# Designs tried in a protein design chat: miniprotein binders against p81326. Part 182

Target 1, 226 residues: p81326
Amino acid sequence: MLHFGGFIMEINHISKILEKEREEYIRNKVEEYLKQGFSKDDAVNKANQSWRTYIGHRIQDVIYNLLKKFLKDSGLKVTTDKALNNRNLPEELDKVKRLIAINYGEYLFLPDADVIVYKVENNDIKIIAIISVKNSFRERRFETTYWKLKLKESPVTSHIKVFLATPDKDNEISYKCPNGKPKKMRIILEYELDGIYFLKEDFEETEKAKHFGKIVEDIIEISKKL
Short names: E, the ipSAE of ESMFold2; O, the ipSAE of OpenDDE; V2, 0.75 times the mean of E and O plus 0.25 times the DockQ between their complexes.

## First folded at step 18 (miniprotein)

Design G87 (at its last look DockQ between E and O 0.92; V2 from the best seeds 0.00; counts 0 for: pae E 1.7 > 1.5)
Fold by OpenDDE base, look of step 18:
Structure G87 (fold): chain B 226 residues (1-226), chain A 83 residues (1-83)
Amino acid sequence: as target 1 above (226 residues)
Amino acid sequence: SEEDKKIEELLEKADELLMEAEELAKKGDYEEAIKELEEAVKLLEEALKIAKELGNEDLIKLVEWMLYLLKYLIEEIKKKLEE
C-alpha cells in the first residue's frame, strides 16, 4: 500500500475544495480592476479569466507537491518548467532543462512541463516523465499531445513519458464513447499520450486512463526500467 | 533532519487516520469517522507548525492542502449525519 494513499485518493475533491475560494477571489479581483478604471462588466470578465488561470496554478501546485512528497522515498526528484526558467540554474536543473529541450533547428525550446520527474544516478540525470496538469480543455486541447509527439522525434527525449493529469470537471474526456458517440479529444489524448490520470472517480478506466492515485506507482515502475 | 522526520511521521499517521475514517464512513459510522479526521487535523496542524518553522514552502503548501481536504471531508460527513 502506497504511503499517503488516503490523501492521494481523496484528491477527487480538489475542484470542489478550490472552488470555495472563488467568490472571495472574484470579489477582490473585481474591486482591483474597478480601481484600475475598468467597467463593471470588463472587471467581472477579467476577474473570471484571472480565476481560471489562478485555479489552474493551484491545481498544478497541489499535484507538484504531492508528487514531490510521494516520490521522494523512491529517490526520484521533481521540478517544474517554472523552476527551469531561471537564468542561474544549479547544475542539476540545468541538465534537466537540457534533457527535455526540443530541437527546432536553430533553437531549443522547452515543452510545457508542469511537473518534471527525474532521477540522478552516478551524477547522470535521467528524465522519467513530464506531467501536464489541465483543469479544463477549453483552450489548447491538444497541446500536450503536440509536446509528446515532439519529444518522440528525438532519441534524446523519446523515452520520456508524458502524462496528463486533470479533474476534467466538464467531462470532456472522462468517457470515450458516451451514448455511442466518440469523444474525439479523449480518444486522441489517450492514443497519443502515455497516460491520463483523473482527479475524479467518474471516468472510463482503461489501460492508459487511470485514477491519479496510480501515477506514483506507474512513475516508479517506469523509473526502474530506465 | 529530526524535524523532517517528525513531519513525515505526522503525515503518515494522518494518512492512516484518513483511510480509517473513509472505511468508517463507508460503513455508516460517521461520528467515529469525524473523530478520526479531527485527530488527523490536529496532527497536520502540528506538521504545519514545524514546516513553517523550517521555512519549507513546498511542505507548507502540501500540509495546507491536506488540511483543506480533511476539513472538507469533515464538513461533508457532517452533512450526511444531518440527513
Scores: ipSAE 0.687, ipTM 0.877, lowest interface PAE 0.8, mean pLDDT 92
Fold by ESMFold2, look of step 18:
Structure G87 (fold): chain B 226 residues (1-226), chain A 83 residues (1-83)
Amino acid sequence: as target 1 above (226 residues)
Amino acid sequence: SEEDKKIEELLEKADELLMEAEELAKKGDYEEAIKELEEAVKLLEEALKIAKELGNEDLIKLVEWMLYLLKYLIEEIKKKLEE
């Protein structure tokens, strides 16, 4: 009943807060690339690409730490794909890794699962949800949808909820039918995924497309059904 | 542990102050909202010190984010106060 509502609901400001770092970051990266011999135009382009990757990782880190804190008292645990790729995993995390891995013949890959929520009951691990954090949809637009479809193919993983969290700064998926014309990306992502959680105020809310602040309640409710 | 309980208490109180400040700002009581947010900053600065003593990197990152958020909100409300 009690929520840490203030801090998690205010995450809608995350893009503006992190944008304050951009000018210094870009300046430092351009200098680094110039020292490597790139032209000014190439250095600027590379620095901007580097920034987009960096800010995505920063948003992921904030989401991870907030969820880890807010879900702890509900008996839910949180990890990341980065943690699962470490050598010499503890037995618990090794089980988590095995429970979400997808087999591609001689290769075994984790889905794009930036953040993974699970619970432990009597040494039995149940994966509740994976959350993909996307800052931009310029490339690999439907990557998260692909992983949801792959997870549905196996009885071991078919129950796992797949969520997308995004600030969607460029409004690529914020509305289903702006000006009466369907946005393919929004329609397909909402149809295939279990939920889309926006890190901003201005978007079209539906049963599956919600403010990020709702994700804690949703995860807790799902965990009770498993 | 006692240190873990102290951090939880500080975080909970800071969240209460943030929610109170949000209500005050909605009513236009900007100076009071800023006062509450500044108190929350002090609580989180204490929490950060304890988290660093514990060496808890995840908690340090969380509290640092919370501090960045509160300081951002204070500046935004100060802009509204000038209007």
Scores: ipSAE 0.540, ipTM 0.819, lowest interface PAE 1.7, mean pLDDT 87
ESMFold2 (binder alone), look of step 18: mean pLDDT 87; pTM 0.842

Design K1 (at its last look DockQ between E and O 0.03; V2 from the best seeds 0.00; counts 0 for: pae E 5.3 > 1.5, placed apart)
Fold by OpenDDE base, look of step 18:
Structure K1 (fold): chain B 226 residues (1-226), chain A 83 residues (1-83)
Amino acid sequence: as target 1 above (226 residues)
Amino acid sequence: SEEERKILELLWKAFFLLWEALYLAEKGDYEEAIKKLEEAVKLLEEALKIAKELGNEELIKLVERLLKRVKYLIEEIKKKLEE
């Protein structure tokens, strides 16, 4: 169960940090770009663009930490693809790495897995879900879908749920048929993935498209069926 | 409790709105940023009401603190809008 006190502290702390980080980051980047010879206006614009990239990573970190905390009481564990890139992995993480690997014949490759949720039962590891975090869809729009499809091709990985978490700042996938026109990307992502979780309020909710606040419950429910 | 869960939901929503607002403000979309923050205020006020009904002093203090911060941000963004 989600401990109420812990969640509140996280939100408060994260909010404060993010505000400080933004101010500091923008200031530093503006200064950097000014030194590079850009005008003040250009420097500000470039700094803002850089921040958009940076904030994507911050969102990933936040999601990771929140899931790690919220799933702990349920006996679920959380890791990241970055953690799995280490040469010297603990036995548990080495097993996790192997259980998400995709077979390409002579080679095994890992899917993009910003967050990996798994459980350990009777010394066996079961991968429950992979969460891909996307801040924008300007590049690699269907990358998460590709990985989902690849994971489905093996009986070893076919059970792994693949979720997309996004603030969808530019409303690229928030609505299925805005103005009566189908948005291809939303429709395909929703069809192929196990769920889309929005870090925003303004979106078209469906069975698969939910507010991010539902992801913990959904993961716990899935874990009980494995 | 159900009430506590509701508070958490409200806080979580408010957090995301705060995040959106900060992003919008960076883009120079101050009006929309303020709108998001005002929505966050409403959610936090509801959370505060529930917290008070529960008599949870710690939660009350936390929500109040967050409210103050959000309101402060609104004022700061408004200043930028006027510049």
Scores: ipSAE 0.019, ipTM 0.344, lowest interface PAE 5.1, mean pLDDT 86
Fold by ESMFold2, look of step 18:
Structure K1 (fold): chain B 226 residues (1-226), chain A 83 residues (1-83)
Amino acid sequence: as target 1 above (226 residues)
Amino acid sequence: SEEERKILELLWKAFFLLWEALYLAEKGDYEEAIKKLEEAVKLLEEALKIAKELGNEELIKLVERLLKRVKYLIEEIKKKLEE
């Protein structure tokens, strides 16, 4: 069969098409941040992060639309953190937001939940899974595992599956170290999360580390038990 | 730049269709998968036309590679359908 990994390798090459536009984007953003009073080094770092956010957002949109389309016939609904942060939030989505929120005393925060899968039964909402999309692990390496651990602390949220979807373009978790052992970051992510779904073809496959194309089947199977 | 943005939007739409088609084919829904891939071919052909008008050899080569891959996928899925 064809794998989604082969498909996403072609998406990764879109960045070459955008290379000239990236340089202009970064120059403009650096100028903007310098006018705001940031140092040159800070402005450059912020501009590069802004570009990575754009690329990550496009990948998130593709994942959202695929899950929305393919989970609909199984009675599963899909939303995003962007939709949940909208000013004018419908009641159904407000309930979804409240069901995944983490309580920090005076403050209530959403976990790193780029895409959320849920179902509605008898006007009751059940959160099935959240998917965190990470393009690179340069910063916020373990943010997804932190949120999984926080969700496990409450019986109300402990059932929620937390998945990581990543192209892992810098090969930070795809392969073993030269000594034959998995990298530390891979070990921790695979142990703590419910699954890692790779948006590329070549990586060390395990029971929890799969090609992204398997995520729909896995979510449907989980929803039947929940 | 405006034409390059149009090419990029066509490429993103085509990639969405490709992902959709690959999932459908994995489920055995080969006829619908082929329809999605054929739609992606149309978008990629439009992107190639614009890239040729711009004379951007890098874009032309990339889009031509993508077209070859999509057409290959269509033929592979047709083989599965006929089995």
Scores: ipSAE 0.100, ipTM 0.524, lowest interface PAE 5.3, mean pLDDT 80
ESMFold2 (binder alone), look of step 18: mean pLDDT 87; pTM 0.849

Design K10 (at its last look DockQ between E and O 0.36; V2 from the best seeds 0.00; counts 0 for: pae E 3.6 > 1.5)
Fold by ESMFold2, look of step 18:
Structure K10 (fold): chain B 226 residues (1-226), chain A 83 residues (1-83)
Amino acid sequence: as target 1 above (226 residues)
Amino acid sequence: SEEERKILELLWEAFFLLWEALYLAEKGDYEEAIKKLEEAVKLLEEALKIAKELGNEELIKLVERLLKRVKYLIEEIKKKLEE
């Protein structure tokens, strides 16, 4: 059928809308905190912190809805870390949660898995991929890589593809060698992860670093191998 | 401002309609795709009206570019419908 290049070409609009949303959000939050008696510097810091949480959830929702719609006809299902943390899980989602969890003796933790793609075959659940959504790489730069390595340690989870989706607005990982200097973060993330999908137009494309619009095709191809 | 927030909400809704229309067109549902894009045009025209009332040139340009893109897609999908 038609593929108008829509997701690749429309990504630039997402970035522009997000920038305007950021400007409006920060302005409103600073005003709110100033009314509460915070100093200007404290209000700005609190507003920026609030934005980082807000924008991450916003991007995650976009990715979830997009994947859910595009993957449905391929027999693939999509859920989120939020859904898996509900107090009462339906049996299907409880199985998904158990199939991605990492065992640390008496403790069980979910990897950094904002969006999870799976399929159901003959009442068995197969996890296809997890997508970590990162707006910024300031403090938890390699967390996604750690979870990929943990998933590789078990034959039950070693097949799970780990993708990173990011607007990378500050160009922290957009290029391998910006200004001739190797960017350690981009190089390590690309090496260790199964793919990096950019929610913007301006980045260095490689076999693993792609426009976000390619993620649907990649997930479908992976699912055919399982 | 409250008006800027309204424009942003209209832009998001129009973008998701655009995204839905591209999905529908990929599945061959061209008439439904066109309907979604026409709804997006209405939202973008409302957003443009508000942006012009504010005199916000950056938002005016953003809305105009998205509106042009949506209208272009309508014409491209109409061509496929006739083929």
Scores: ipSAE 0.269, ipTM 0.655, lowest interface PAE 3.6, mean pLDDT 83
Fold by OpenDDE base, look of step 18:
Order: structure tokens, then sequence, then C-alpha cells
Structure K10 (fold): chain B 226 residues (1-226), chain A 83 residues (1-83)
């Protein structure tokens, strides 16, 4: 493993840049919401929520594009839950949608699936993995775990690997037992999920917790077993 | 400002290339990783140019630090290629 001693510093720099972007974004959004008639407090809250959504999408897009690029040569395809929310889906994506759906009795719902990896062989679609992208774990800490557990309940979806990809900029789950104190969230996520992939260098590596650079190889290996 | 937005866009693109390079390096594709980082350097240099034109000292410092680090990474990967 090539240790990039400078990568941690770059992440910190990214965080600073993102903070600047955030400040500008928040200012603009606050102004927009004020013009819409919201109070200052409401405008600020809405702007902050909008930022969280925005930055989340940006990171998801980066990861999506990376996976799309690096999985392409292996014949694997990628899509997103957003792409599946269209009313008029191509046949292939419609099948993908059905193969990841979770049964709630009278209703079928999709798990949160920022990236969906699948293969097409002889007109048969096999779902390989779902990747959830999290920038931070301030909210909905175990949402990905919930979806993994739900997918396990059906023989149709039980084989689908669920991975978490995160820069974990705040070191929320980078270590299992820092200073001898167990990090509940890291331990549970690592236990329940099929893997955690860090877009950073400073983390505790385990069998399931790996550098993001390993995700493509792992997905390809899984795909060969299906 | 529009220029500041352009700087941020360039930085995002550079970050993408950086992550791609890190992946490639992890895989052992050092030559391709270096190419990506060199491309990132170009983007960062453009961002630096704009930041200097704007006189935004904070952005200048940030971009300069990133440039220095990316260049350092290139050199480190080059050393790995020689091993």
Amino acid sequence: as target 1 above (226 residues)
Amino acid sequence: SEEERKILELLWEAFFLLWEALYLAEKGDYEEAIKKLEEAVKLLEEALKIAKELGNEELIKLVERLLKRVKYLIEEIKKKLEE
C-alpha cells in the first residue's frame, strides 16, 4: 500500500476549501430564502440543509464517476437510485429497480443506493453491490445498516453487497477503539455492512475497513462469484 | 463572484483527479497516477492564477499549499516507479 503522507493534509485543505464554498453558498441561499419571505433563522436553517444536500451530491457524483470509469473495463455497469426514480425507465434500469426493491407488504421501496453496481449476462441482470456515500455521520448514522439488514431478509436481495464509502473528515468512524474507548458507530457499521471504504489515509484498517482504492477490485471479485 | 466560482470548480476537478490518482497508485498503476496528478497541477495552477488576479490571499494560500502537496506526491510516486 502506497502511503501518501501528504494525503491527510490534502483532505484538510479540501475541508477548508469546502468551508469557503459553504460560506459563499450559505450567504447566497440565505439571501434567496429571505427574498422568498422566510425569517432570518429559517433562511439560515434552510440554507444549511441545502448545503448538506449539495455537498453530499457533489461527493456522490465524484465517487459515481470514479466507479463508473474503473468498473467499465470489467464489463460492470453502474447507476444510481436517482436514475431509477424516473417514470419512464429503459428496460434494463427497470429490471435493476425491481431487483433492489424491498418488500413492505403492499409496497415496494428502494433502499438508499447512491451507486448501484450490476452486470448484464445473457440478458440477465445481477445486482452486485450498493454503495452508500456518506460525507458525515451527524444524522442518520445507521441508515445504511438498516438497508443492509432489509436486503438480507429476502432471497432476492440477500446476495447484494452493501458498502459504505466516506472521507470521514471528522474521524467519526476511522478508528474502532481510539484511546481504548470503543466507537460504537464504527463497530456496528463494520459488523453489519460488507465493507467500509475510506477516502483517506488515516484510519484503522481491518478486513472490512479498507482504503477506497480497494473497492473496485473487491467489486470485481464479487462479480466473478455471481 | 464568478471568478471565485471558477476557482472552486477547478479545485473540485483537481480533487477528482487526486482521488483517481490515489486509486491508481494503490493499484500499482503509478504512471497513470502521475498523469492524473500532473493534470491536477494544471488545474490548480489555473486556479492560482485566477486567485492572484482577484487578490484573494486566502485562496492563494490554499491553492499554493495544494500545489506543493500534489507536486510532492508526484515525486513520491516517481520514486516508487524506480523501485
Scores: ipSAE 0.211, ipTM 0.614, lowest interface PAE 2.5, mean pLDDT 86
ESMFold2 (binder alone), look of step 18: mean pLDDT 86; pTM 0.837

Design K11 (at its last look DockQ between E and O 0.63; V2 from the best seeds 0.00; counts 0 for: pae O 1.7 > 1.5)
Fold by OpenDDE base, look of step 18:
Structure K11 (fold): chain B 226 residues (1-226), chain A 83 residues (1-83)
Amino acid sequence: as target 1 above (226 residues)
Amino acid sequence: SEERRKIYELLWEAFFLLWEALYLAEKGDYEEAIKKLEEAVKLLEEALKIAKELGNEELIKLVERLLKRVKYLIEEIKKKLEE
């Protein structure tokens, strides 16, 4: 039996190598910000923030491309909130945008939706799932939960599944009760969201917390019920 | 350096291919998984070449280790195909 655990270890190894890119990246960015007139402390802070954004986008792109590729055969389509942030949208994407919008009275706003999965049937669009991609959970721990709850408030969006995909680099939510102590964030996220998918091997698996390799199957199954 | 940047780009691409291969293997598409892994090997070999040119011993060691493991995975999957 192929020990797929070895695969995941190698993937993790690449991730570690890629993290070393940070040192060079930070150094270069700090230098850039210093030249712009920022203080050393400000430059460092800005560089670190820039790195977090950069690495987040890279991981998001990987996940997006994977989902797009593996869902294609099932006739499912994938887009991003970024793609929807255009004034002039194709009709299909304009419909997608409207179908995920959250009502705030006078205003409609989009949830954070790193990846949006939808299907088109007879020119009708059905939103299937939104996937939030998080590399780490530092400042905005429950942002995805907020959007899930908001989506539940409308009959238009209540059916949309919200998933979290994460490598959980810092092991913030990999286990519910490490050393007998409950991790509040893991428990809440798992409770509120429709699923958490880990891009790693070392995590506590539950009904809602799964390996990322299961996400395609789960989405396809959901799509059949919509 | 530009060379260093290229190495990391190659590693990101390899990262993607490894995930893809994993997914394919889990589905039982072993042949396609092997193809992806072989592509990853090419990228890693290129990265290794550049790392050697740069004289970065740490990176060389890391990439060599990874390359060895990926090649091993290919062989393991090939054995499964023969079963």
Scores: ipSAE 0.386, ipTM 0.727, lowest interface PAE 1.7, mean pLDDT 88
Fold by ESMFold2, look of step 18:
Structure K11 (fold): chain B 226 residues (1-226), chain A 83 residues (1-83)
Amino acid sequence: as target 1 above (226 residues)
Amino acid sequence: SEERRKIYELLWEAFFLLWEALYLAEKGDYEEAIKKLEEAVKLLEEALKIAKELGNEELIKLVERLLKRVKYLIEEIKKKLEE
């Protein structure tokens, strides 16, 4: 009754509230886009995309704050790609930024990570993991695997674990072989990433695909090996 | 509306506290879990008050169901703590 699966079952009430929020959000956005002169079809599409962005950011904030709180006593620190893109960056975060930057020839860019976990030991910084938060896989399906592959190109970043966290409400990646057919998205994401953490109960659990509640212990264990 | 957006902000804060509390309870930190759930109850009660002022019957019912569930979780965790 107190298992994380129990929490997921409890969020049936939460999911109904979120459905109501979505209805109201989309209605308001459609009206806004119609006033801007968009067609009804375009307004609906834009409103749905706006909702997906909004809900993704809300989930990202929850994950960031939970990790920050629960990793603190293990000597692990948490930041975001948004924080690292600020112009006036403290020395510690500037070092984090340098250690995770990806080389594109003459240019250096941060991966599109939502949450970054690192530790500080005697003024040395070690990046432990990045977590990408995806609420939907309708767009940028394999962006997270792209960043993992780019990080693997350098021995300086190749140790960084890349995780995906998702509610996967529409079951886009919840099962490897739904209806007996391999689901390309799930198979490739699980193969390339270091872990997929589901914010729901109904999914196929594997060595890499786990309930989100496991992520804190996994990160702590990884940090001890580095 | 502005008041309706405030309800959802309170609900999101309560959702965070609920998730936090269930994680704490899973790890056996029952006293802290109860504390977080009691904080969530306060936020849900404020959201319910605003929903009632707006006369939004659908939100009232949804928030009342969630509030009852959170109070149930508090009692379940208290039973675990007593053992």
Scores: ipSAE 0.550, ipTM 0.824, lowest interface PAE 1.5, mean pLDDT 85
ESMFold2 (binder alone), look of step 18: mean pLDDT 87; pTM 0.856

Design K12 (at its last look DockQ between E and O 0.47; V2 from the best seeds 0.00; counts 0 for: pae E 4.9 > 1.5)
Fold by OpenDDE base, look of step 18:
Structure K12 (fold): chain B 226 residues (1-226), chain A 83 residues (1-83)
Amino acid sequence: as target 1 above (226 residues)
Amino acid sequence: SEEERKILELLWKAFFLLWEAMYLAEKGDYEEAIKKLEEAVKLLEEALKIAKELGNEELIKLVERLLKRVKYMIEEIKKKLEE
């Protein structure tokens, strides 16, 4: 394992680079929210939240592309929930969509699935894993856990592994018991999910909490058991 | 400005290469990691050139710091290749 002093530094450097882009982005969003009738303080807060979402999507795209590239040789396919939101889906993606759907009685809803890994064997689709990408845990801290639990409730989806990928830039879940105090969020996420993968070096490694570099191998291994 | 936008674009591209390189290095694919980092260096050098032309001291310092970091990463990975 190469210890480069933490990927967080690179993220921080990028954050500084992005600050100029952010300033423009925030200005435009603040103006937009002011036009919608929000107060100045609310507009600023909403703009900042929008920025965090934007950056989150960029990270998600990177992870998607990396997984797509590195899983390709193993015959595994990758898609996203965004791709599944199309009205006219190819047959394969339509099947993928149906195989991750959660039953709520009269309704079927999709879990949050930033990245979906699946394989096609003998014209049958098998969903292998869903990867949730979180840049920060300020909001919806246990949303991924909720989806994991819901997927477990059906024999159709119970086999689907749910992973969390995060740079955890604010060290919200990097350690289980910093200073001897248990971090509830880390403990619960690690317990409920199939794995947490960190896009950083400075974290407490466990059987389920690993560096992001291990996710490809883990997915391939899971795929062989299905 | 258009030049500043170009710098930002280059920095974004370099960033993605850094992430890819980190992943490759973690996997043990050091040679490919180095290739990605070297490509990132090229992008950052171009960004630095533009920043200097603009006389933007803030961007110059930022890009120089990134270049130093990337070059350091390359050297560290090279050491791993020699082991």
Scores: ipSAE 0.165, ipTM 0.583, lowest interface PAE 2.7, mean pLDDT 87
Fold by ESMFold2, look of step 18:
Structure K12 (fold): chain B 226 residues (1-226), chain A 83 residues (1-83)
Amino acid sequence: as target 1 above (226 residues)
Amino acid sequence: SEEERKILELLWKAFFLLWEAMYLAEKGDYEEAIKKLEEAVKLLEEALKIAKELGNEELIKLVERLLKRVKYMIEEIKKKLEE
């Protein structure tokens, strides 16, 4: 087999491009906030917060579009939590929404999922996987794990795979035991989730922790067994 | 600036094509992978032109490195296609 190791290096360049985009974005936002009368320090803080929201949206858009494009010919469809929260849901998406809802007695809540993969067979819908996209683990560190555990509690949703996709720029979960010391967050996430897919090169690969490029084939294989 | 923003949008589009091409090549769809990489070359060439007009040396170096790598990948995939 030809060595395609160079292709992985190109993914690492997107992380560097994100750094340059961040610098330009922050400069523009700081000037905007300064015009509004904020101090320099407040303007910088607000600009950084705005960047985190922006980059999360861009990464999710890339993941959504790639999955939609490459899963289409396998009979798999893709939607997002934002699409499911629209007031005017098509019947198909309304069914998707109801099938991923978590039952808390008299109340139904949606798990926090950024991207949802499903298929339609004989006018019925089967949820295949949900993917959570995380830029940072400062807040809601184990939210994805919580939703996996809730989905496992019911025979109706226990088949749904729960994946995490992340650039993990700050190396919060890239290695299990950096410097010989267990990293609790990585260990728990890998144990409880069905997979972690990294948008970078520098991470400890395992059966559940893989390069993002593997996610399409993994989803297709899962769908064939359901 | 608006021009710096344009460069970043071109780079995002090129990276989308690169990810797509890598998946296609792993599946053995070499001809389609080459087409996606050729599209990425065109976007990177446009980004390089704008970066040079701006005099942004860091972006120039980055885009030149990406362009060389994409062209290298095209040639490597062409070798696989001929096998």
Scores: ipSAE 0.120, ipTM 0.519, lowest interface PAE 4.9, mean pLDDT 80
ESMFold2 (binder alone), look of step 18: mean pLDDT 87; pTM 0.851

